# VH-VL binders against Metalloproteinase inhibitor 4 (TIMP4), part 6

Target 1, 195 residues: Metalloproteinase inhibitor 4 (TIMP4), of Bos taurus (Bovine) (o97563)
Amino acid sequence: CSCAPAHPQQHVCHSALAIRAKISSEKVVPASTDPADPQKMIRYEIKQIKMFKGFEKVNDIQYIYTPFDSSLCGVKLEANSQKRYLLTGQILSDGKVFVHLCNYIEPWENLSFLQRESLNHHYHLNCGCQITTCYAVPCTISAPNECLWTDWLLERKLYGYQAQHYVCMKHVDGSCSWYQGRLPLRKEFVDIIQP
Short names: E, the ipSAE of ESMFold2; O, the ipSAE of OpenDDE; V2, 0.75 times the mean of E and O plus 0.25 times the DockQ between their complexes.

## First folded at step 1 (VH-VL)

Design t06 (framework fv_tixagevimab)
Fold by ESMFold2-Fast, scan of step 1:
Structure t06 (fold): chain C 195 residues (1-195), chain A 118 residues (1-118), chain B 109 residues (1-109)
Amino acid sequence: as target 1 above (195 residues)
Amino acid sequence: QMQLVQSGPEVKKPGTSVKVSCKASGFTFTNSAVQWVRQARGQRLEWIGWIVVGSGNTNYAQKFQERVTITRDMSTSTAYMELSSLRSEDTAVYYCAADRSYYGMDVWGQGTMVTVSS
Amino acid sequence: EIVLTQSPGTLSLSPGERATLSCRASQSVSSDYLAWYQQKPGQAPRLLIYGASSRATGIPDRFSGSGSGTDFTLTISRLEPEDFAVYYCQQYGNSPPWTFGQGTKVEIK
């Protein structure tokens, strides 16, 4: 299984839903009604704690579905424990909620204060911004609504400091820039380059 | 030949625990769930709990939740059910069964008689 | 939890007759998750039908299942001597426990 890198904000913007939930139980189910089909899925029964996105499509989510095999990007979740998860995913044409490894799936305790705040207030308002991953230098802005994501370049991590502590925030004029909870990124750059 | 082979009969005193093994052969153990069911003489089948082998996740019937632990060892393709604080009412044949087809238990162990007597 | 009620408790028939066994659920069960088992004295149960209507491997075509929602039926079109046994239904509803009915005994008249 391989996933294109995506910032937490992109995951929330591109998912049909985002919720906080505990996992109550697990059941292996067929992927289709044809018993000769070898494809399997796992159905997790969840206890939904809070919804951040999806209000217009679903109210109470009882089950989520994921591929059985990790090679097909199936996710393994710990059931019948006190662990709380942030889950993002899609709603399939038959109404099933589908999640897999390339979605944003994270133990709730691993999220920063700014990520938790952004799930409630910032991510959904700023989906008009483009976040572009920098893999090499040079890496330069190509559009006013673009924020450059440098965790891979600077830390060799998918989710480094920038993913954990910044939101790509849209301004009234349509431009975007990184925002670090009341401390805009440009302010820090000015301090560094002109000390 | 797909089969589950269970450990032999047990006679236990009240208040002790029993651990029954269930060894799989002839099929891919990691792709199955193993359910545990018991049956007292002349009584119905009673569901105890299950384990999804690949993940290790378990669920138990409320009646057994405080006394039952189901585990597995993937290196030996063996599932285990341990029942503690045994009472005379726990006297039954205990079965393990593999849910390989996701619709039902298509491979069954031969059963293990557990007798609880003073 | 979902309660399964089987009827009749005992069915007394002769070889060659048709047997019809009922399983009623206390709440709706997807037909994909209703199974039937046969048990003979001293033996482990044997899977007959899965998904309410699909025969398990090696099961003779005289066995058939039907139903949906809360009402399910197992039919044995023409009883043979080896078919006299106890039959159980089981549901794999929405969440554990995966409960069994109390059984229907098919006995020789």
Scores: ipSAE 0.000, ipTM 0.447, lowest interface PAE 19.4, mean pLDDT 83

Design t08 (framework fv_tixagevimab)
Fold by ESMFold2-Fast, scan of step 1:
Structure t08 (fold): chain C 195 residues (1-195), chain A 121 residues (1-121), chain B 109 residues (1-109)
Amino acid sequence: as target 1 above (195 residues)
Amino acid sequence: QMQLVQSGPEVKKPGTSVKVSCKASGFTFTTSAVQWVRQARGQRLEWIGWIVVGSGNTNYAQKFQERVTITRDMSTSTAYMELSSLRSEDTAVYYCAADTYGSGSYLFDYWGQGTMVTVSS
Amino acid sequence: EIVLTQSPGTLSLSPGERATLSCRASQSVSSSYLAWYQQKPGQAPRLLIYDASSRATGIPDRFSGSGSGTDFTLTISRLEPEDFAVYYCQQYGSSPPWTFGQGTKVEIK
C-alpha cells in the first residue's frame, strides 16, 4: 500500500468524514453480495464520541469498513479498548463509511491542542487554501492561496512541528498564510515560511 | 512514580515577594506545560498562569499579569511561580499542575500537593 | 475572558441518587475544551473529565460529561459516599486565560 503525503488539514478537507470514536468490536465480512467474490473487509462497530465533519451526509455512524489486507491499505484498529481514534474517511455511494491506511487515522492522545482545535474550527473553514510540501530548496509560493509545508525540509518528518502547530488560513483577500494558534512561532520557522 | 512536589509553606509580610517551586519526576518535563492555580480558604479555584516548559513561553491571567512571573529550570525539572507585592488577599493554597503538552490526551492529570502562602503583618 | 457559571451552588442528595451538575459559559468554548475536577477538603483537585466528555484515567464510569458550545453537564449516575465533594469546571479554549467556575458542592442529605 502506497500513500501520497498529505498534511492533516488536507486529510480533513479531502475526506467526507472526520470523527472521534472508540472501536467496540470487529467482524470480517464479504466485500460484496456476490458469493464468487473472495474479497473480504473488516467492519468495525464504533462508539462515535464526536463528529467534526460529515454532518450533512450522516448523523449516527455505527460501522466503518476497511479492506482486510494491508496490501489493499486495510487499517487495523484496537477493539474493546479505551483507545480513542481520530478517523477520517469517505462515504461510499451505498452509504458505507470507508476508512483506509491513507486516511488520517491517529490515536486522539497523539494530537496537539492546535490540531484538536483545528478539527473543530479551522481545518474545514480553510479548505480553499493549497498546502504544498517542500522537499528541497528553493521552495517558493506559486499562488496567493498557497502555504509551504516544510516539516520534511526542517525535521525530515511527515508530521513535524508545523503540521502539529500551524493551520493554513485564508484571509478576506483570498490569500493564505500559516496561523500558529496560541503557540508562539519558532524563530527558524518564520524565516522559512515568510520569505 | 509520576509526581509533582511543591516547596513548603511560607509566611510573608505585605509588600514582599514569594517564590514557590514545583519539581517534576517520573515523566518527561521538557514536553510539559505547567499551570499555576490558587485557592483561598472556602473560595473557588483561580487560574494564575502557565508556562510551556520547552520554549519558556508564558501566559498570565490579567489580574496577576503585573505581579506574577513563571519560570522553569529544565536541568532540575522544576517550575517556579513568583508573586510580588503581596497583600493579605493573596493568602491561599497555590497549586501547580502539569500536562504533556501536544502529545497526550491527559490534561493536567498531575497536581502538586499545594503550598500554603500566608500574608500577614 | 470566558466566565463559567455553575449551578446549582449546592446539591443535597443521598447515596445511590443521580447527580446532574451544570456549567454555563458566557461565550462558546472552543473545541469543547472543558474539564471537570473533583476536590475534597484539604486536597488538590482531581481531574475527572476533559474535552467535555472524555473520562480521565482511573475515573469510575459512573462519571460522565456532555455538552458543547455554552452548556455543559457533569453526571454522576449513582452517588457513592466518596463522591460527596466540590466539583469545578474549567475551560481551556483556543486562547488563555483558562477560567474556572465557582464550584458546585455535592453534599449528603
Scores: ipSAE 0.000, ipTM 0.424, lowest interface PAE 17.6, mean pLDDT 81

Design t10 (framework fv_tixagevimab)
Fold by ESMFold2-Fast, scan of step 1:
Structure t10 (fold): chain C 195 residues (1-195), chain A 120 residues (1-120), chain B 109 residues (1-109)
Amino acid sequence: as target 1 above (195 residues)
Amino acid sequence: QMQLVQSGPEVKKPGTSVKVSCKASGFTFTSYAVQWVRQARGQRLEWIGWIVVGSGNTNYAQKFQERVTITRDMSTSTAYMELSSLRSEDTAVYYCAALEYSSSEAFDIWGQGTMVTVSS
Amino acid sequence: EIVLTQSPGTLSLSPGERATLSCRASQSVSSNYLAWYQQKPGQAPRLLIYGASSRATGIPDRFSGSGSGTDFTLTISRLEPEDFAVYYCQQYGTSPPYTFGQGTKVEIK
């Protein structure tokens, strides 16, 4: 299984669903109702804590599904623990939720403060921005609504400092630029989260 | 709570310039774009131009391009609109209004307006 | 540049009646970034509706917005005495200029 790199903002913008949840249990289930089909899935029973995206299609999610094999991009989640996850994924026409390894799936405690606030306030408002991954120099913008993502180039990490501490923010003229906020100062922090 | 407070009324002679100020208070000014709109007595609202405070980018209505300059001072949280070569037809109330650019909301914070009168 | 055309120019109604105001754009308004404002003599405009259909904070339920693309409507379901004013639409899409319509005057009959 291989995944195209995507910034956390792109995952939220391009996924049908983003939630914070704990995993209650897991069960191996058939991928289809056809008994001759040997394909398996893992069905996780979740305790949904908060929804950030998906309100239009689903409200309360009881189960999520992922392929059984990691070669098919199946994801392994820790069941029956206090561990909280940010999960992004697809909502099928029948309301079932699919998640896989190439979605943004992260233990909640690993998210920065700005990422947690951006799930509530920034990411969905700035989906008009184009985030372009830089792999080598030269790396230049080709459009005013473009933010250059340099974590791979500068840190050789999928999610480095820029992914954790910046949001690609759209200005009213349609241009975009990286916004870091002023979170180190308490007054500026209050101004950001309580407009 | 954010508010916009504009400078006081001006009476100017034809051919001179006027500079109207719009001071933001309550929140971080750099998160906003500020538009300028005018209205002559009994007439429609007329869009003049705007500035994205954080970037300094401006855009002006075609009618005003040769005569208007919109600026801001980050240190005082103040936007300015300067209109040159004044004519009697420029007599109007001039408003500033703010939009938070990370929001999908419209311009919902308006200044009280500044009356500019052009007469000899 | 997107030109907004409002109709009717003047609407003469009595308290308790329904008002329907139209705003037509010369081109599709991006993301339905269309706002409605109320203005009374000597006052700054007051935001009523943004995003074509979202009511601003403190605005009574009798005001509603609808429409998309090029055709937008403001409806006042039951006129109160304080609703007699001039109403303007404004598009504030992703790129300026952010133009206003010419206004619809709602006046007492």
Scores: ipSAE 0.000, ipTM 0.465, lowest interface PAE 14.8, mean pLDDT 83

Design t11 (framework fv_tixagevimab; at its last look DockQ between E and O 0.02; V2 from the best seeds 0.00; counts 0 for: pae O 5.0 > 2, unsure alone 74.6 < 75, placed apart)
Fold by ESMFold2-Fast, scan of step 1:
Structure t11 (fold): chain C 195 residues (1-195), chain A 123 residues (1-123), chain B 109 residues (1-109)
Amino acid sequence: as target 1 above (195 residues)
Amino acid sequence: QMQLVQSGPEVKKPGTSVKVSCKASGFTFTSSAVQWVRQARGQRLEWIGWIVVGSGNTNYAQKFQERVTITRDMSTSTAYMELSSLRSEDTAVYYCAADYLTGDHYYYGMDVWGQGTMVTVSS
Amino acid sequence: EIVLTQSPGTLSLSPGERATLSCRASQSVSSSYLAWYQQKPGQAPRLLIYGASSRATGIPDRFSGSGSGTDFTLTISRLEPEDFAVYYCQQYDSSPPLTFGQGTKVEIK
């Protein structure tokens, strides 16, 4: 499988769900109720710690589903550990929460202070901004609501410094620009203020 | 269709410098990153450094930091690696390799490789 | 620097058998930044897998990658004669240096 590049803000804006969770267990299950369908999925039992997006559709999420095969963009998550994940995903027509490799999935410890703060306070308010990836110079704004994403250009990384430390924020005049937020706090303090 | 063509073999004396070229064709050079790796006879691949072509930003492995310079020329779609203060231990095949962005997809891996340039350092 | 250790150093197998190759990182590596390459004698390496599990263009479906964190695996489900080669893993996750494993040689029994 292959994924189009998307900034963490775009993942949150375009996903139906964003949560912080631990993985309690895993089980291989049939992909559908059709007994002739040989396709499988992995069902992860989660312990939901916090929801950032999805309140209108779901309250308590017990399970998430992902394709069994990596060729179908299946994701492997570590069960029965203290590891916390940020998970983004979709809610299927039958109510299942679906997560795949092209969603934004990160160990919580890998998220910057600004990313953690933005999950609570910034991303959802700024989904009207357009984030455009820069691939070569010159790279210039083509619309007032556009922020240029340069991690690929400068670092050859999907999630570099800009993805970790900036939010594309909309101003009162409708234009957008990168916002860096407050200086990063030490990890132990971030965990205390964002339990 | 997409190709990297490297310059020919070099035989150099210890203490001199070598500059290897890597010419790109068949893809947008400005959207690529070009890596340089080397391999001595029967040995592992060793990463030297890379250049992000669009920005000109470079990064080098610490082992080579003081001796290597990677550059590019946008007008000729060519990347260069210059290694100075050559020792016999620098005898190896040197490869350039590129990834590139296509439309709405990307890869984290070196899709296109040059044919290799043999650099021999001997008296 | 992230060190990648591949095991085994050599796999001696027959055509038709399954090959399982391991790549272990000294520190956690995001799966998005792990790639696998194949190299045949006298040739440049060829990209097989990027992002730990995605096949590169033109790569047969008998090749598959998996893993996360510190443990990654390349599997060749049914070896063909052209698959006997040296295989390398590489990580892109650390701000340079990017590093390769030492390689696993898959050879004919």
Scores: ipSAE 0.031, ipTM 0.606, lowest interface PAE 7.9, mean pLDDT 84
Fold by OpenDDE, look of step 2:
Structure t11 (fold): chain C 195 residues (1-195), chain A 123 residues (1-123), chain B 109 residues (1-109)
Amino acid sequence: as target 1 above (195 residues)
Amino acid sequence: QMQLVQSGPEVKKPGTSVKVSCKASGFTFTSSAVQWVRQARGQRLEWIGWIVVGSGNTNYAQKFQERVTITRDMSTSTAYMELSSLRSEDTAVYYCAADYLTGDHYYYGMDVWGQGTMVTVSS
Amino acid sequence: EIVLTQSPGTLSLSPGERATLSCRASQSVSSSYLAWYQQKPGQAPRLLIYGASSRATGIPDRFSGSGSGTDFTLTISRLEPEDFAVYYCQQYDSSPPLTFGQGTKVEIK
């Protein structure tokens, strides 16, 4: 399984849903009702703590599905644990919530302060910005609404300083630029201090 | 306390010009954008134009392109809207509105409004 | 330009009832850049919702926004006497003009 690097903001913007949840249990299930289909899925029963995105599509998620095999980008989560995860994923045509290794999935405790706060507002409010991954120099923007993501270029890791401490935000003139968040940007941040 | 305070009511004759002011306080004006909206009695909100305070860039609705000029004075934290060649149809309450933010400005909607300025055009 | 069409034109309801207001865009608008305003007679508009679903500061939780693409909704779960007013939607996604809908009047039945 190979995934293109993406900023957490991109992951949230490109996902149908984003939730914080605990994993209650896991079960191996058939991928389809066709007995001739040998493919398997892992069904995780979850306890949803908070939804950051996807309100209009699904209310309460009880189960998430992932491929059984890692070769198919299956995700291994810790069941029967108090561990909280940020889960992003898609909703399949049959209504099932689907997640894989290329989705942004992280233990909640691994998220930076800005990342946690940005899930409530900044990420989904700035999906009009394009975040472009820089793989080599020169790396330049092609449009004013574009931010250059340089973690891979400068740190040679997936989630570096920009991923942890920056948000690509849209200005009133339509351009986008990186904001380094340490303090609440707007008054609405008062409301994000919620479980 | 974030505020926009507009100038007082105006009575003008057709063919003349009016300039309405909008003074900002309680937020960083230089990082803001100010839009002007008008509303005739019993009518819908009509967008006139806006200015990005930091850059001075303006954009106007096509209807007002030839008659409106929006400016700002950063030293006094004041935005202006001047409408020329006034007609009776220009009689309305004119509002200024802005987004406010400490530091860099990001457009999340206009959440501070002036009290409105009544402009009456009559012969 | 993007045209926003609100419906219904007038909504007659009683206090305590649920109000559902629609705002339809002529083309797709990012949910990040859709706002709702409330205007009472003789007053300037007041921001209710930004980013389609985020309540502005001080706005009661009975107000909620939802939608995506071309269809957006403002919901007032339980109308209070002070909620009877005109409501406007506005998009600020595309290049100017930052167009408003024509408004929906919520009046007492």
Scores: ipSAE 0.039, ipTM 0.594, lowest interface PAE 4.9, mean pLDDT 88
Fold by ESMFold2, look of step 2:
Structure t11 (fold): chain C 195 residues (1-195), chain A 123 residues (1-123), chain B 109 residues (1-109)
Amino acid sequence: as target 1 above (195 residues)
Amino acid sequence: QMQLVQSGPEVKKPGTSVKVSCKASGFTFTSSAVQWVRQARGQRLEWIGWIVVGSGNTNYAQKFQERVTITRDMSTSTAYMELSSLRSEDTAVYYCAADYLTGDHYYYGMDVWGQGTMVTVSS
Amino acid sequence: EIVLTQSPGTLSLSPGERATLSCRASQSVSSSYLAWYQQKPGQAPRLLIYGASSRATGIPDRFSGSGSGTDFTLTISRLEPEDFAVYYCQQYDSSPPLTFGQGTKVEIK
């Protein structure tokens, strides 16, 4: 399994739902009702704590599904524990909530303060912004609604300091920029954007 | 086919330097990071440093900071590691390894490794 | 610096037995940044597991990884003759320095 890189904000924007939940139990189940289909899934029973996105499609989620095999992008979650997770995922045609390794799934305690706030107020409201990965310098904005994602260049990391502490925010004039709320942009970002 | 091909074995005297090359093929070099790792006979793997090819940014393990320089040449898809002020304790196999990020791929592990370069430091 | 401590140092088992290798971190490591490598004598390491639990391409399903936080495990459900090697865990949650555990040698009893 290989995943296309995506910023946490992009994950929330692309996903049908985003929730905070605990995992109660797990069970291996058949992937379909077709007895000729050998494919298996893990069904996780969850306790939904909060929904950040997906209100118009589902109210309370009891089960989420993921492929059994990690080579098919299955996700291993710790069941029967107090661990809380941020879960993002899709809704399949049969109504099942589906998650996989390429979704944004994190223990809640690993999220920064800004990420937790952004799940409530910012990520899903700023999906009109374009977040573009920088692979090499120079890396420059090609459109006003673009924020440059520089964690790879600075830290050799998918989710570095920028992803954890900034939101690409759309402004009234239609432009987008990185925003931390109460602090100016770090000079590091400016130097990469305008080397 | 993704490959890293390293330069051949080196025999060096103490106090001199060595420069090992690592040529990439079969993957996007400019969006990769190249790691350097060494292993003395019977010892654990020891991380030396990395370079993010697209920026040229480097980081070195503290014990090598004063003696190592990692560089790259994007036109030849080649990374280099130079270790100076060689000591007999620097005798080891030196590996380069890579991970990379593209518009449709990222990896958290080093899945491309060079064959290793034996560096022997002796009087 | 995040220190990874592997246990046991040597695991002596027979073919067909289950092997369980432990990797303990000095501080919490995101599962996304934990990998396992196999190294056979005279060869470069090869990636087995990334993201704590995902098998790399071509790795048999008898290899599995699990764990989170500070405690991670590699399990070989049924040892084959070709599985006798040294196994390393590795993290890069703290980008510098990227660190390896000291290794666990799996050998024939």
Scores: ipSAE 0.529, ipTM 0.775, lowest interface PAE 2.2, mean pLDDT 86
ESMFold2 (binder alone), look of step 2: mean pLDDT 88; pTM 0.894
ESMFold2, look of step 5: ipSAE 0.358; ipTM 0.695
ESMFold2 (binder alone), look of step 5: mean pLDDT 87; pTM 0.894
OpenDDE, look of step 5: ipSAE 0.028; ipTM 0.582

Design u01 (framework fv_umesolerbart)
Fold by ESMFold2-Fast, scan of step 1:
Structure u01 (fold): chain C 195 residues (1-195), chain A 120 residues (1-120), chain B 107 residues (1-107)
Amino acid sequence: as target 1 above (195 residues)
Amino acid sequence: EVQLVESGGDLVQPGGSLRLSCAASGFTFSSYSMNWVRQAPGKGLEWVSFISSSGSTIYYADSVKGRFTISRDNAKKSLYLQMTSLRAEDTAVYYCARDYGDYPNWFDPWGQGTLVTVSS
Amino acid sequence: EIVMTQSPATLSVSPGERATLSCRASQSVSSNLAWYQQKPGQAPRRLIYGASTRATGIPARFSGSGSGTEFTLTISSLQSEDFAIYYCQQYNNWPLTFGGGTKVEIK
């Protein structure tokens, strides 16, 4: 299993749902009703605490599904624990909620204050911004609505300081830039890799 | 014409603190990012810390995070490294070095270095 | 972090001969690689940047080549002042990392 890097904001923007939940139990289930199909899934019973996205398609979510094998991007979640998870995922045509390793899945306690705030107030409102990952220098903006994501360049991390503490915010003129909540944007994120 | 001069290196006890300075001349200091690079006696080069031209963006090597603080004073054309909780493995010649522009880059010039010895 | 590996650790060469030094990155650094020369008791001196561009004032006998993960520094017709330790450095990704160095010594 391999995943394309995606910023937390991109995960929320591109997922059908985002929720905070506890995992009550797990059960291995067949992937289909065909008895000849050996593929399995894990069905997690959840206790939904809050929904951040998905209100228009589902009310309460009782179960989420993930592939059994990690090679098929299956996710392993701790059942019957006090852990609260942020889960993003898709809603399949039959109404099942599907999550996999390439979705944004994090213990809630690992999220920064800005990330928690952004799930409620910022990410979904700024999906008109484009976040572009920088892998090498030089890395330059190709459009005014673009924010350059430099965690790979500056920290060699998928989710570094920028992902944890900045939101790509759309301005009234249609341009986008990194925003740190109530603090002014630090232009050095742009200045390091752009002329 | 372009010159960096380090100072502040000394013998310190383990757990001690020390502040290094780097004085810049011959160029517009406020237009360049700056770095600290160290070299233990008889060993290779190790990047320590980066500070952007305005001072707002700062990065550290994992080996010094939480113990060292890089800062700069553009009016005084000086770069600083405040070192705390020093360990024997911090013994090294410390160089200040200029990044060309404000990009992750090669270094030119380098100062001549200042020796920090951490030993009992 | 990107690990930079230099080989050989020591290279013994006679004056007038060619020296070839290797630098390998654990993942691609494109052409964002620099070479430095360091003589005993001195600060490093910039030789090459962008994998192949000679710095101002560096003699033509120094040349760099390579991209991605494999890089070479070549010193043609070694002179007595070229006996030193040479370091490669990647500046593609944070943290910035250096190779362990290759000592070029007189045979």
Scores: ipSAE 0.000, ipTM 0.406, lowest interface PAE 24.1, mean pLDDT 83

Design u02 (framework fv_umesolerbart)
Fold by ESMFold2-Fast, scan of step 1:
Structure u02 (fold): chain C 195 residues (1-195), chain A 120 residues (1-120), chain B 107 residues (1-107)
Amino acid sequence: as target 1 above (195 residues)
Amino acid sequence: EVQLVESGGDLVQPGGSLRLSCAASGFTFSSYEMNWVRQAPGKGLEWVSFISSSGSTIYYADSVKGRFTISRDNAKKSLYLQMTSLRAEDTAVYYCAREYYDFWSGPDYWGQGTLVTVSS
Amino acid sequence: EIVMTQSPATLSVSPGERATLSCRASQSVSSNLAWYQQKPGQAPRRLIYGASTRATGIPARFSGSGSGTEFTLTISSLQSEDFAIYYCQQYNNWPYTFGGGTKVEIK
């Protein structure tokens, strides 16, 4: 299984739903009603805590489905634990909620303050912005609604500093730029300079 | 092979309580979601309640919400419906019905039903 | 809740004739629609699920069609054992809801 790089904002913008949930149980199920089909899925029973996207399409989400095999991008979630997950995914034609490894899936405690704030207030309003991944220098803007994403270039990581601490925000004139937001302060600088 | 047998139906006065049971055999009970569906004499089918295979997700029809409680015991292969504050309108044959939610099929096997009569 | 409306309420048909039963949902239920047959004194038996898939053991003369809000159950060559009440049911949204039923009776 391999995933194309995508900023958390792109995941939320391109997914049918985004929720915060606990996993209550898991069950291995057939992928189809055809008994000859050897493909399996895992069905997770969830306790939905909050919905960030999907209000127009679904009520309470009871189950999510993912491929059984990691080679088919199946995701493994901890059932019957205190972990809360951010889950993004698609709604299949039969109404099932489908989640795979290349969706944005994170333990809630791993999300930065800005990411948590952006799920509520920023991502859905700024889906008109284009986030472009930089792989090499030079890397330059090709359109005014474009934000350049450099985590892969600078850190060789899917979710580096930009993914954790910036959102690509659209301005009134239609242009976009990175917004850092306010970060919680855990430590103070002790340097004092007097005039 | 697949069997669902309801029991517990009785004649009760308005305001009374009853507990219905459904005994399952011939399949892996813990792998299936379960439903209660009722049918008043001479009338159509009305869905009453749903419980997930683990028991943690439950839904009720508005007409019974707050008065009925669905539960299951996977070790005993049994489904239950605790009914309180019974009304004349609750008079019906109560069916339990099995569902494999993952098959996109709705309830597939039904029991024979148990009659609940609420009358003074 | 989604309201399921069946028509006609009663259908009089002779053996060997075609019966067509309609079911309409007040909002889209995709293909998550089942048809049940119920004979007097018996529990309902599922005939069709997924709008058009016959349940195991159900004769080929029963066929279902439709999606969204309009659904049809067709019995192509009615047999004597087919005289019963037929219910449609949506399982797309909570609460699950049934139609009022169509009684198929002998002419």
Scores: ipSAE 0.012, ipTM 0.607, lowest interface PAE 8.6, mean pLDDT 86

